# VHH binders against Octanoyl-[GcvH]:protein N-octanoyltransferase (lipL): the designs that were tried, part 11

Target 1, 288 residues: Octanoyl-[GcvH]:protein N-octanoyltransferase (lipL), of Kyrpidia tusciae (d5wvb5)
Amino acid sequence: MKQVEWDDTLWSRWPTWRLVVEEQPGTIEEKIARDQAMGRRVAAGGPPTFRLWVNDPCLVVSRRDIVQGLRRGGDPPREVDGLPIRVRSSGGTAVPHGPGVLQFSLVVPRMDRVGMEEVYRTLCRPVEAVLGQRGWRAEFGRVAGSFCDGAHNLVVNGRKIAGTSQSWKGGLAVPGSRNRGYILAHGTLWVRVDPEQAADWLNDFYEQTIGERPIRARASTSLHLLPGGEGVDVRQVIAETANVLESAMGPQVKLERVRALTDEEISWGREGASETDPRRVAYGVDRP

## First folded at step 4 (VHH)

Design w1 (framework vhh_vobarilizumab_d1)
Fold by ESMFold2-Fast, scan of step 4:
Structure w1 (fold): chain B 288 residues (1-288), chain A 121 residues (1-121)
Amino acid sequence: as target 1 above (288 residues)
Amino acid sequence: EVQLVESGGGLVQPGGSLRLSCAASGFTFSIYDMAWYRQAPGKGRELVAGITSGGSTSYADSVKGRFTISRDNAKNTLYLQMNSLRPEDTAVYYCATDWEYALDSYETDYWGQGTLVTVSS
């Protein structure tokens, strides 16, 4: 059994954290909007929160993806290859969601002297520890042609395994904020994904929006394709991630584990669901 | 390094006018939404006026028709023209910005040091 030291992260910054291993059902757009709902709770004085969750099949894109498509004269698609398109609040490029994909989200209060790199380390450390326990070494890096371009992707053997992004919301943007707002960091880990099929979905989206096919299947990998990974599933990775967090933080930090967000957060997620519509993001209204 | 520096506050009589300025540096001012907030003695901060990167404006009901928010992107400066000032407008006025970067999307707010406006005879 290996021990991991997390002194270069925010995990010891607060005495109490909430861990959400989500079992609450919801629509695709509600589940996406729940990240911002968690942010609103944290901004109002709730504990920093780490969420492990799974979505139904869809493609989730950034506001920048929509804006770039509009610049090329194209209306943003609501669907590609039978998959609905939804917009997230954080940056980066398009990512697939589905039963073979683990979503992990971190929300902390926005405060002075918290840097973007420190937030990425905090988000990814539990997942890195799980990968390490299975004999897989993950590192931060960029991979040309992968499903999200950024310096803070998780990379194994030169191939992207997880995409990450952040959204820093100021107090101006957050109703009821008692601090300077919140920092949301989100990761998407490919547990059981066919890279060729995923690349086709992503490229079909980009071909329709910017006329290009930039995604290369070989630039990304999935845990089930790694040595010893053939039998892995998302439920097992969730359990291992929760266990790593409980083990690493138990002596220094109180970690409150729950199976659902609060009723208020679920309600805010329902209210915020419409903001994930690509046509609403593009035009400020729902248009055909 | 993001900096917001407010100026233009002072003592003015009821019915008078003041123009506040906010000098912005350390970011691409022209692409971000900007706002003015105020905090009266013993009260919380309240939004006074907002202006988008595209120039669309919004105002609190208490100041509509009296205050005008504007921006000069060439000078990286936000303005608040305050007319028909009332004793109730006495407050410290704060410049704030709310921005998002396209590739590493994050939205954050910074508060300046504030400028005191006193409306009294």
Scores: ipSAE 0.012, ipTM 0.195, lowest interface PAE 9.1, mean pLDDT 81

Design w10 (framework vhh_7z1x_3)
Fold by ESMFold2-Fast, scan of step 4:
Structure w10 (fold): chain B 288 residues (1-288), chain A 122 residues (1-122)
Amino acid sequence: as target 1 above (288 residues)
Amino acid sequence: QVQLVETGGGLVQPGGSLRLSCTASGFTFSDYDMNWVRQAPGKGLEWLSGISWSGGSTSYADSVKGRFTISRDNAKNTLYLQMNSLQPDDTAVYFCATDWEYAKDTYETDYWGQGTQVTVSS
């Protein structure tokens, strides 16, 4: 019998979704903070949201990366190899951002009977479908030595192509929450990235903080390095992902496609931007 | 300063019951959702239950559904966890938390007290 499209995900769970194909300008720290701003809106009763976005060149690290560095007696760096360093709210390890990298974020209300695996499937199915349409089979897997390593990487032919993580926030962390908070899931897809250069940036960060060089360039790949991928472009992958989502939703689910977050969310992103500063995370204030 | 103090733990036989309390100070308790979290010996933090600021909605982890009940008394700045049908694998330090963060196969929470030990043993 005919399968329901993505019936192993949350996509049919809510009658209304928002799709943000972001064109809003902003600083690197504001764009990172916008994921939490979306969480705040969803916790307050806004529709579950899927965001496709691109950041300017930087390295984004976890709070754990900062804490590990402090344990070894070092001040957290704000910059490495000319790239600004910013802290995200989700777990995992360091990832590069830039014009060749697609960021995709999912925010849903925190509620009963939602599991971590289901959230990862919901986040990744649109991207997996785009990859499949291009002849590339992606699957969940772990690859030692890759950026932001974990069980829910997207892997092609044994090499990591996207890193993912989640942050589950209770209502206490979210001003104005009218429910139990939100679940944020985030992915970083390498569309046009040089894996050797990226590994050097990540390893220079880890060498400065923990004295190690754990990242292996060969553990990761980029879409432009796959067979048939030479001409791939982030804007085309964004368009294909949005089209796949619209096709998959069916008549029971309304998907509202927008180019911008609300003014409130933009304002909350500006307010939250300072929380991405590595030294503010480490010391509670900006340390000169 | 935010402070949470958990009490009510102890030694109990399998199948027994305990009621935990968490007294809050340093913030407006009635404005915030509250959570219960535990940490078993040698394991990470596990989120168990949440209750909205008003007490109007509750949620539970599958491991405790039907056995544990969360409640609150905003006039007393106190959160409760009624634990029934306790099992040896419920042995843990129990914390009340003002936030719950789940990151990359690992649950994390902000907790502001030392916790209360629950031991289920014959």
Scores: ipSAE 0.013, ipTM 0.259, lowest interface PAE 7.3, mean pLDDT 82

Design w11 (framework vhh_7z1x_3)
Fold by ESMFold2-Fast, scan of step 4:
Structure w11 (fold): chain B 288 residues (1-288), chain A 123 residues (1-123)
Amino acid sequence: as target 1 above (288 residues)
Amino acid sequence: QVQLVETGGGLVQPGGSLRLSCTASGFIFSSYDMNWVRQAPGKGLEWLSGISGSGDSTSYADSVKGRFTISRDNAKNTLYLQMNSLQPDDTAVYFCATDWEYALEGTYETDYWGQGTQVTVSS
């Protein structure tokens, strides 16, 4: 009969999922820390969760970015070009956040026989479907000189449009875990971003930390620069992504849609906010 | 504050052995899994081995399985890596870590790690 959709993902693995179309306000660091808070809830037996969210303007870097800077004798900066710098729990390289950028996060329980590629497919499939509905073919690929470059970038017409990364936490490293821990996957989609400005911000960060300017504006693109994309905005893409997920679930999976994380997750996000400070990540305590 | 200090590296001939140590402070050592990770010249990070907080469960990367043994002494807050049958391609800086995260295209990244200890296996 019909070709099976999304059979190569984890979406059918659990009978109940939570979809968070986040409207809860918060500081830059709290919103970043909410990804780990979701992980803690899922590790404790909560449903696998997909989160759609937006942050205020900042640069979010990986722990590896901080460590590389320290090895080259540089203290990690707390800001660049007036943008705060915060550290995320997943890997990759620096990415800009802001009103023109869609953040999407997936948390599932850690279990045997789940692979990295399967997790990336699960994370990206709803976004790929939205792009397809707009006439844009996305594929996984590497693009030299792009933000957060990796094999599981989303690429359209040879240019990177989204960066992705994962964090796999063991049960003993997660307070209150009732299973083997969690897998967090995170994506950053450029909906309305000026690639030249973004490249300048990212290169200014890397110049201060490692003395290099590796980011090329032309290696990346934004949805608003694609054919037919001129009027696109983040709220529209969020709505389309939520609708695609709801439509794709069918009768076999219940998708619980909410506008905010639980009070306990919000509280855990506040507790974890200080762990996003580059100097605390680098030194374990505040430094000048 | 979490602090990890690796020691025991050095120059060794192919087929030789070394024992690395990692002393931990600033956290309840027995409550956390510990890992050994290395970085060879011009390469990314490679996860080698993990041990549960209790010491009851261990795991190894295929590249070191049967040659390396991870262990811990929770009374001394110390993690060990016994390395046997060393090969030139084992030349790397070796790190211990409390957290082990999968990131960057199948390259495992550690969240917290020490300064590392250099192991050089002569040709």
Scores: ipSAE 0.013, ipTM 0.252, lowest interface PAE 7.8, mean pLDDT 82

Design w12 (framework vhh_7z1x_3)
Fold by ESMFold2-Fast, scan of step 4:
Structure w12 (fold): chain B 288 residues (1-288), chain A 122 residues (1-122)
Amino acid sequence: as target 1 above (288 residues)
Amino acid sequence: QVQLVETGGGLVQPGGSLRLSCTASGFTFSLYDMNWVRQAPGKGLEWLSGISYSGGSTSYADSVKGRFTISRDNAKNTLYLQMNSLQPDDTAVYFCATDYEWSLDTYEVDYWGQGTQVTVSS
């Protein structure tokens, strides 16, 4: 049995971590807003948190996507091809959510001498360990074998299998912050996604907002398309990821596994749900 | 150790000037297009200005064009926003943010600073 080496990550940085394998129901926007809710808790002195979750079908775009569309003179769409559009708190490009997509989120305190690459390694290590146990070699980068400063996505067989993004929040951006804020990292893993359909949805969004169709189906893959992956299920991958995390962290780190966020975080998620509306992000409360 | 740290905000009278700075660390600043965005009380996100990675091109929102000037010093890893003829409506938290368009067909990182408060009042 191969062991996971995690000495190049943040997993040993704090003595206590929380693992959320989310079973708490919620709307699309509430589930997205829960990442920022976790951020508020961590900034206020709560334990660093890793969250495994699944959303109902929608497209989730970045605040960058909203800014890019506004620069081109259009109102942000709230829907494309029958899919709701919601804004996440981290950067990157638009991604589809749905029952075939594993969402994983990491929140740590924003502190001196935490590096971007270290955060990505911390976020992705449990997932890449699961992939390795299934015989799939995951690499960081845009193109397999690249040595550029691109260690932020997971690539298998020359195609992206998971997208990642980060959001660094501090001070005025986080109510009640005791720790100068938080660092949020997201990952989106395609477990059972049709890349052609996903590219069509994403391109329809970008065509409407920036007049371009930049997404190429061939650039991405899904676990169910990999050798041995035909029968893979997202809930199985979640369970395997949680098990790898629990196995790798004891006894050096206390990892508390929960099935729901705290009542405060759930409440903050409900309060923050409106901040995921594309037009709320663009225009505020005066012009929703 | 990625950080964007905004400084230079504060209280200023209408018609006054402020210069905001954004110091970048933990990434190769010279490879990223940079933006200034703001969020006023009770309002949403407003994009103000962008500058290319080389400093060779700039763009501005109509609301600030002619009053604000974006610039960068890649040797110092610093982004600037010179704000002149400030109005009460300019009261907001100001953020610097990356806006790189290397490839829209992939998931990428965006960095946002902590923000700096600008209050324009008499």
Scores: ipSAE 0.007, ipTM 0.318, lowest interface PAE 8.9, mean pLDDT 80

Design w13 (framework vhh_7xy4_2)
Fold by ESMFold2-Fast, scan of step 4:
Structure w13 (fold): chain B 288 residues (1-288), chain A 122 residues (1-122)
Amino acid sequence: as target 1 above (288 residues)
Amino acid sequence: QLQLVESGGGLVQPGGSLRLSCAASGFTFSIYDMAWVRQPHGKGLEYIATISGSGGSTYYSDSVKGRFTISRDNAKNTLYLQMNSLKPEDTAMYYCATDWEYALDSYETDYKGQGTQVTVSS
């Protein structure tokens, strides 16, 4: 009898999981808002969900980034270097999105006896396994000057490859909740990203908002720059991550793989899209 | 309407104690996990503690572990924070919340009550 390999994670906690290998089109803001839409579904009694997705080029910032800029007397920018700026529901700092960046999102019901550390382990374990299969050892850690620098970055050879964050939403904050809410954990993995270009985009954002250029290109790396990584692309990493998840699940855990969120979730994503506008987040209204 | 109303803050000397309360209304309090978070003037939110809906599970930040105790009275729809051995660095606006976000060793919340000010000074 095969058991779930990752006993220090939440993967064995529920008998049924949904794996979304997303192919559904959408605007930048709709795709971002779909994480909260998944949260709303899980809070309403849907299965815990793991989502693999890709966005069009943009910078995604936190509410903290918006507030810091406002406190320095500046209006939040909607664009930098031709890239639209959108606000996500999880904490942290600015991260680039684009065709070379893998977004991975975990949503589970909010529950007793769960800690932040095990949620991060649950989020990152499939990605860590893919990296391990390619001969790359990832670990949690900080790297000064990296994008969204925190204790739960994924780091390879002293350089950051993925940033992570969490959002724990109580039932009061979630329309239609039938349980205590949800836990959202999100990661952004650099598969084919030029670190110098990404650092320029992020620094141009921070220079415009807080007058600083804190991001160092050499603090981060991309999978395509690792030994043996030259031919890697996001589609391959998605397929490998899905395969790792399917292989790790024992017969007691059903992993339902789908190519799109439900119509209800897609609709909720469209409804929530405007809440990603930096000016609406800052002022409660769209301000030019 | 869903409401959270904090009270019990005030000015105390280092080493003193305060008990904060949060009165909840407009929802079935006993089924929701609750948290206390704080915000020092000009700083980000800091997570303090969480308690499960039943009261059976509690979690604390390292900065308050052993000094603060979170509790709830579901019959009264009230959340409590007992604060002992208060330090100047505990000075902050204290909020009860049902949600929080974490990244960069900091916490954020989209929904919190009006807050209650705690000032620890000599």
Scores: ipSAE 0.014, ipTM 0.407, lowest interface PAE 6.4, mean pLDDT 83

Design w14 (framework vhh_7xy4_2)
Fold by ESMFold2-Fast, scan of step 4:
Structure w14 (fold): chain B 288 residues (1-288), chain A 123 residues (1-123)
Amino acid sequence: as target 1 above (288 residues)
Amino acid sequence: QLQLVESGGGLVQPGGSLRLSCAASGFIFSDYDMAWVRQPHGKGLEYIATITGSGGSTYYSDSVKGRFTISRDNAKNTLYLQMNSLKPEDTAMYYCATDWEYSMEGTYETDYKGQGTQVTVSS
């Protein structure tokens, strides 16, 4: 068991943070768009925000996934295997969402003294602390054939348990920002997911779009499959993550815990929901 | 179609300077924040700098701050990167990218970044 440190993160950089343990219902596309809505709030001077949330079953893909599919001559699918397909603003490969999957999102102000690696450490540190308390050592790493493959995956025993990505927004991408922007970092943690089924969904998407089946079930794992993880539940992991963050950072910063985003952010999420439509992304007027 | 074409790379000695250009077409250039990113051979993508659509604000990574300057000419649909005091560590393929959609994980497509221009810093 490795003790986690917080000094190499951005958690002490700002005196006030908002912790969202989200209970607000919404459509799959609205919940995805709420990350950008939080970004808009932070860019306008709101506190940096950490959001813990769960989505209904769907596949979330990157803009790159849509563009690669278009190059093969097909219309982007809105559904595969009965799962809706939605597009996120950050990079990486496709990821499944659902009741067994924890979504965690970090939004901080975009500034010239904030680095990409610090953002990933800040995003993942609360989750790493929970994993450590359960006896699991997480490390950053790339695992070929996993969901949302990237250098800053969380890996346990050579298998990916969480995919991460970042989106850096500024200027015209953030209306009302006062020419400031935000950094959004997003993580998807497999708490109770069948890796074989998830790989099938993801591969069916890629086979339909680019004619390939790149995802390997064995490259990823789920917390419930780890030693001692049999009884793990998403609600337990959410509570543990919030508690760890409050315990570690509460003495150093003001951490405002809320159960819902503001009405304005919820409204912005509804406005932004259409931006997650694969065909709007593919054929949208503003981004040919 | 959206197109970004980088130029100005080449071989330069340590301490030297280069000016990179990116010619943009297929979209309203002034409506988009623009970025420079780089990829050393066999490594991941690294963020360098961003400039807002109006040119009113610029942002830099710590590794290049004080040495590189990002600028744009909206009348010419062109983005620039002035690179001074070049170091061997600056050797990489340099890409022009739209700010709002880039990823630090190297998951870029040519529709979101250009084809690149190689910068090699060696004696």
Scores: ipSAE 0.014, ipTM 0.290, lowest interface PAE 6.5, mean pLDDT 82

Design w15 (framework vhh_7xy4_2)
Fold by ESMFold2-Fast, scan of step 4:
Structure w15 (fold): chain B 288 residues (1-288), chain A 122 residues (1-122)
Amino acid sequence: as target 1 above (288 residues)
Amino acid sequence: QLQLVESGGGLVQPGGSLRLSCAASGFTFSSYDMAWVRQPHGKGLEYIATISGSGDSTYYSDSVKGRFTISRDNAKNTLYLQMNSLKPEDTAMYYCATEWEYAKDTYEVDYKGQGTQVTVSS
């Protein structure tokens, strides 16, 4: 019968996948920590998981952002411009979260023959397909001055639309692992974001931590600013992404769509929420 | 296995000096930024200083700036903290920490040492 599409990705690697179109409430830090909770479940033998989710307004920074600030001898800020600051487990630079931003996360088992480029292709392919359906051609690329700048940004007409990053955890670092650990890939897509406002928030963070204002509003764009994008919203993009995934899966791959993580993962997310605190990341304990 | 072994602590009088060492193994030392952190008895961890992998950049907490100097010897896989003009408030267990890069796009701060006790008392 029908073969799984995207055979240059990991989507064909496993016979069962979980698609989470998340409706479970939670705090900002709990929702961020749920990515690592999914990792723990996948490492323990759970199915590879793709998560579509939305967070309340905040800035999410990387561990490197925290370390760069520590190099200047200052305490990491917990808030900027009225936005809470939280740390994610993956790399890259700071990104804004909010109702206009789609978060998409991929967790797969860590294996010898899985490469970083293959993981990025797997993470981004469903989003690329949605963009293509709307007539927007996305490419991988680096854009200087953009949020979460890296080689595997999604770029439309020379401007960044999504930032991506990865975190690879070994089996010994993950309690209950039945394999070599997990690979987490995370993407942040600007669906309805004011680039000037976002650049101000990000630059205020970097001004406070490293004394610089590196973010250029014009380096990034949002779907609502693209031709034909005026009425776009995150819920619509989530639905389109889920539909693309369901359509791409053949009868050889079982895609289980759920509206929430397991109770165990939700509990691990609550347990891990404190690990997103910038001061705890910096000093190993929860500090004011 | 990543190992960080601190040494060089001891009892000193106010105004005295100590040099702490951290012997690192199990990773490519020169590829990682390193830090010193401390924990006074019954209190939380406090950041002290950070040094880049190459040794070319250093940063200090305001509480130790001008008194402590962080350095490294990449040929010996060793991190140092020279502590001068010691004060009673510098009394703490001192730990070395490493910036841990797990994959091309990811990095973390971690520490694995048992620590070395510094006591400043007359």
Scores: ipSAE 0.006, ipTM 0.162, lowest interface PAE 9.8, mean pLDDT 81

Design w16 (framework vhh_7ubx_2)
Fold by ESMFold2-Fast, scan of step 4:
Structure w16 (fold): chain B 288 residues (1-288), chain A 121 residues (1-121)
Amino acid sequence: as target 1 above (288 residues)
Amino acid sequence: QVQLVESGGGLVQPGGSLRLSCAASGFTFSIYDMTWVRQAPGKGPEWIATITSGGSTMRDDSTKGRFTISRDNAKNTLYLQMTSLKPEDTALYYCATDWEYALDSYETDYRGPGTQVTVSS
């Protein structure tokens, strides 16, 4: 079994990590809000956490996407093409969620000696290792017309396979914080997604909000479309990612694998679910 | 209970200098990173600089050499020293603790009401 060197990441920075393979049920908005709930726990002194999870079909957009639409005089849509629209706290552009999509999230304490590049390397290293074991070389890069555009996309054969983003929260935004807050990094990996259908959904959202169709199906790919990937599914990628983490980090740190978030985090996720509503982001709680 | 109050803005001629202050209360200022953000008329917010609790600074390349961020933990106050001001620096300037990075822009949940800086002849 091959191992990837991880000394250029934050993985060895803390002696104990929590690995969450989420099997807990929840609504789409609760599952999205659980990333910030993990942030709240880490800010309160909990261990840095890596979460592998899936969501029901929806489109997740940034706060910026909502604000840009408002500047053009339109109400934010709650639904496009039968898919619910939900807002995440991190930046970037819109991404699809669904059973063919792997969500992976990293939460670490915010501190002086942590940089944005280092956070992206930490977030993506396990996924890059899985891709490498399957014979697919991933690299960071921008791809014009792809979903969730940014310098830290994962790219295979010149096409985007995963989008990433970060959110850095100060401790004042986090009730009960015992440190300076948290850093949340999130990735969305296309395991079994039709790029043409996904581009249509994303473009229908942008056409309705800003009058543009910026997403190009050919700019992105899915693992099932790569050579040797025909039979891949999300459960296999989750298992391989957990195995890579246990193999690479088990000798270096204590990796505590759990199947569920704490009751506190689940409760905070329920409380935070309404913050994912596009119209709450636009207007506040007094406009449904 | 958390309060951030900016001051020190005003009308200044091109080439002039201003020192902005941000008075913080309702939290333990010394352990938090602090940020200056500006918003020009008709534009989105633009990150200017961050100073960590340890005193390390990060600044946008477009303002390097002209703007200096600093803090006084004994006074719970954040500062932005601005020199060689240009008309393009005209904006409402905010201090903040929380920020989100998206491409080349920042969003923040905790910011003060802002202090207006106008650079004109």
Scores: ipSAE 0.014, ipTM 0.366, lowest interface PAE 7.2, mean pLDDT 82

Design w17 (framework vhh_7ubx_2)
Fold by ESMFold2-Fast, scan of step 4:
Structure w17 (fold): chain B 288 residues (1-288), chain A 122 residues (1-122)
Amino acid sequence: as target 1 above (288 residues)
Amino acid sequence: QVQLVESGGGLVQPGGSLRLSCAASGFIFSDYDMTWVRQAPGKGPEWIATIYSGGSTMRDDSTKGRFTISRDNAKNTLYLQMTSLKPEDTALYYCATDWEYGKEGTYETDYRGPGTQVTVSS
């Protein structure tokens, strides 16, 4: 009944935050690997970080998607319908990337008494606020047949607009960690995506790997298909998200806005790029 | 010192059920996220489920319809209820804290138990 408030998130938990509105060029693989690079920096004592970014066209899958395919006797595909396939570090299922898709990532130190629900609320609150300013009410929910389905999808008018996932890494798993590790959460928001085309890409991937076509186009939507959304652009949504975060949290915490990750993180992302290759993920995990 | 001790494994036939327990000591159990991980013969470790200190759970999609994770903070005990067991569920089952979530085939944790063997065979 009450309006959702930032008090139920982790945004006030730390006195200093970094907001990355990424303009740094990079390959598809490097941009994906930068999330883990941010995690490594945060684990080493860097400030919790919120990253807004965009990737070139590709299909991003989880390690679980790769291993499920291997268990059914298939080699992981490197592409589907002309789109390269890459692996992310967080859980969930396949999701399309491209110029019409907003990527948002949150990295915080792993600590006692931080729960998964709080992390999802923290990740999604700035995006929910932007949607609300545009007259669209988003809520968490599951939508059968949607991409990367889970209880913490963002749903508008009964259709999914964003998928989310988390990856929790222990301190011993992270080189240079000065605490218990990090928590990575990320979301993928469909700003200007054709749901039929996206469903075809996702289903072609799943048909090749597990022999099924589970994705239904009608289960998901895109902001440009919502009433008043016809002219929505990813760059505008990024700017609005950064502005709403600065407005809401600037009075409470030191929020440092930057246009790029550190040179060290960029280097770690370059080093980690090969770890997004489906074949390397498959054979490095399962084979000597 | 931290100790985790699993029990409840054994030989069961396909379609059967087992309840695994993990007794924790040496830390404030209610403050920690707890995880079940398994390792099948000749394969790497596989994450099954995590229950957070706040009570929410995350489960692997391949087992979530058959396996339920729960905890009893008063008894410092973690549980895994397994139903409709299959030969593919044969593995050594571990409880753990500070585990890397979302990376199948990797098992990185500060604390884990010695494991309890589950064998599903006719």
Scores: ipSAE 0.013, ipTM 0.245, lowest interface PAE 8.1, mean pLDDT 82

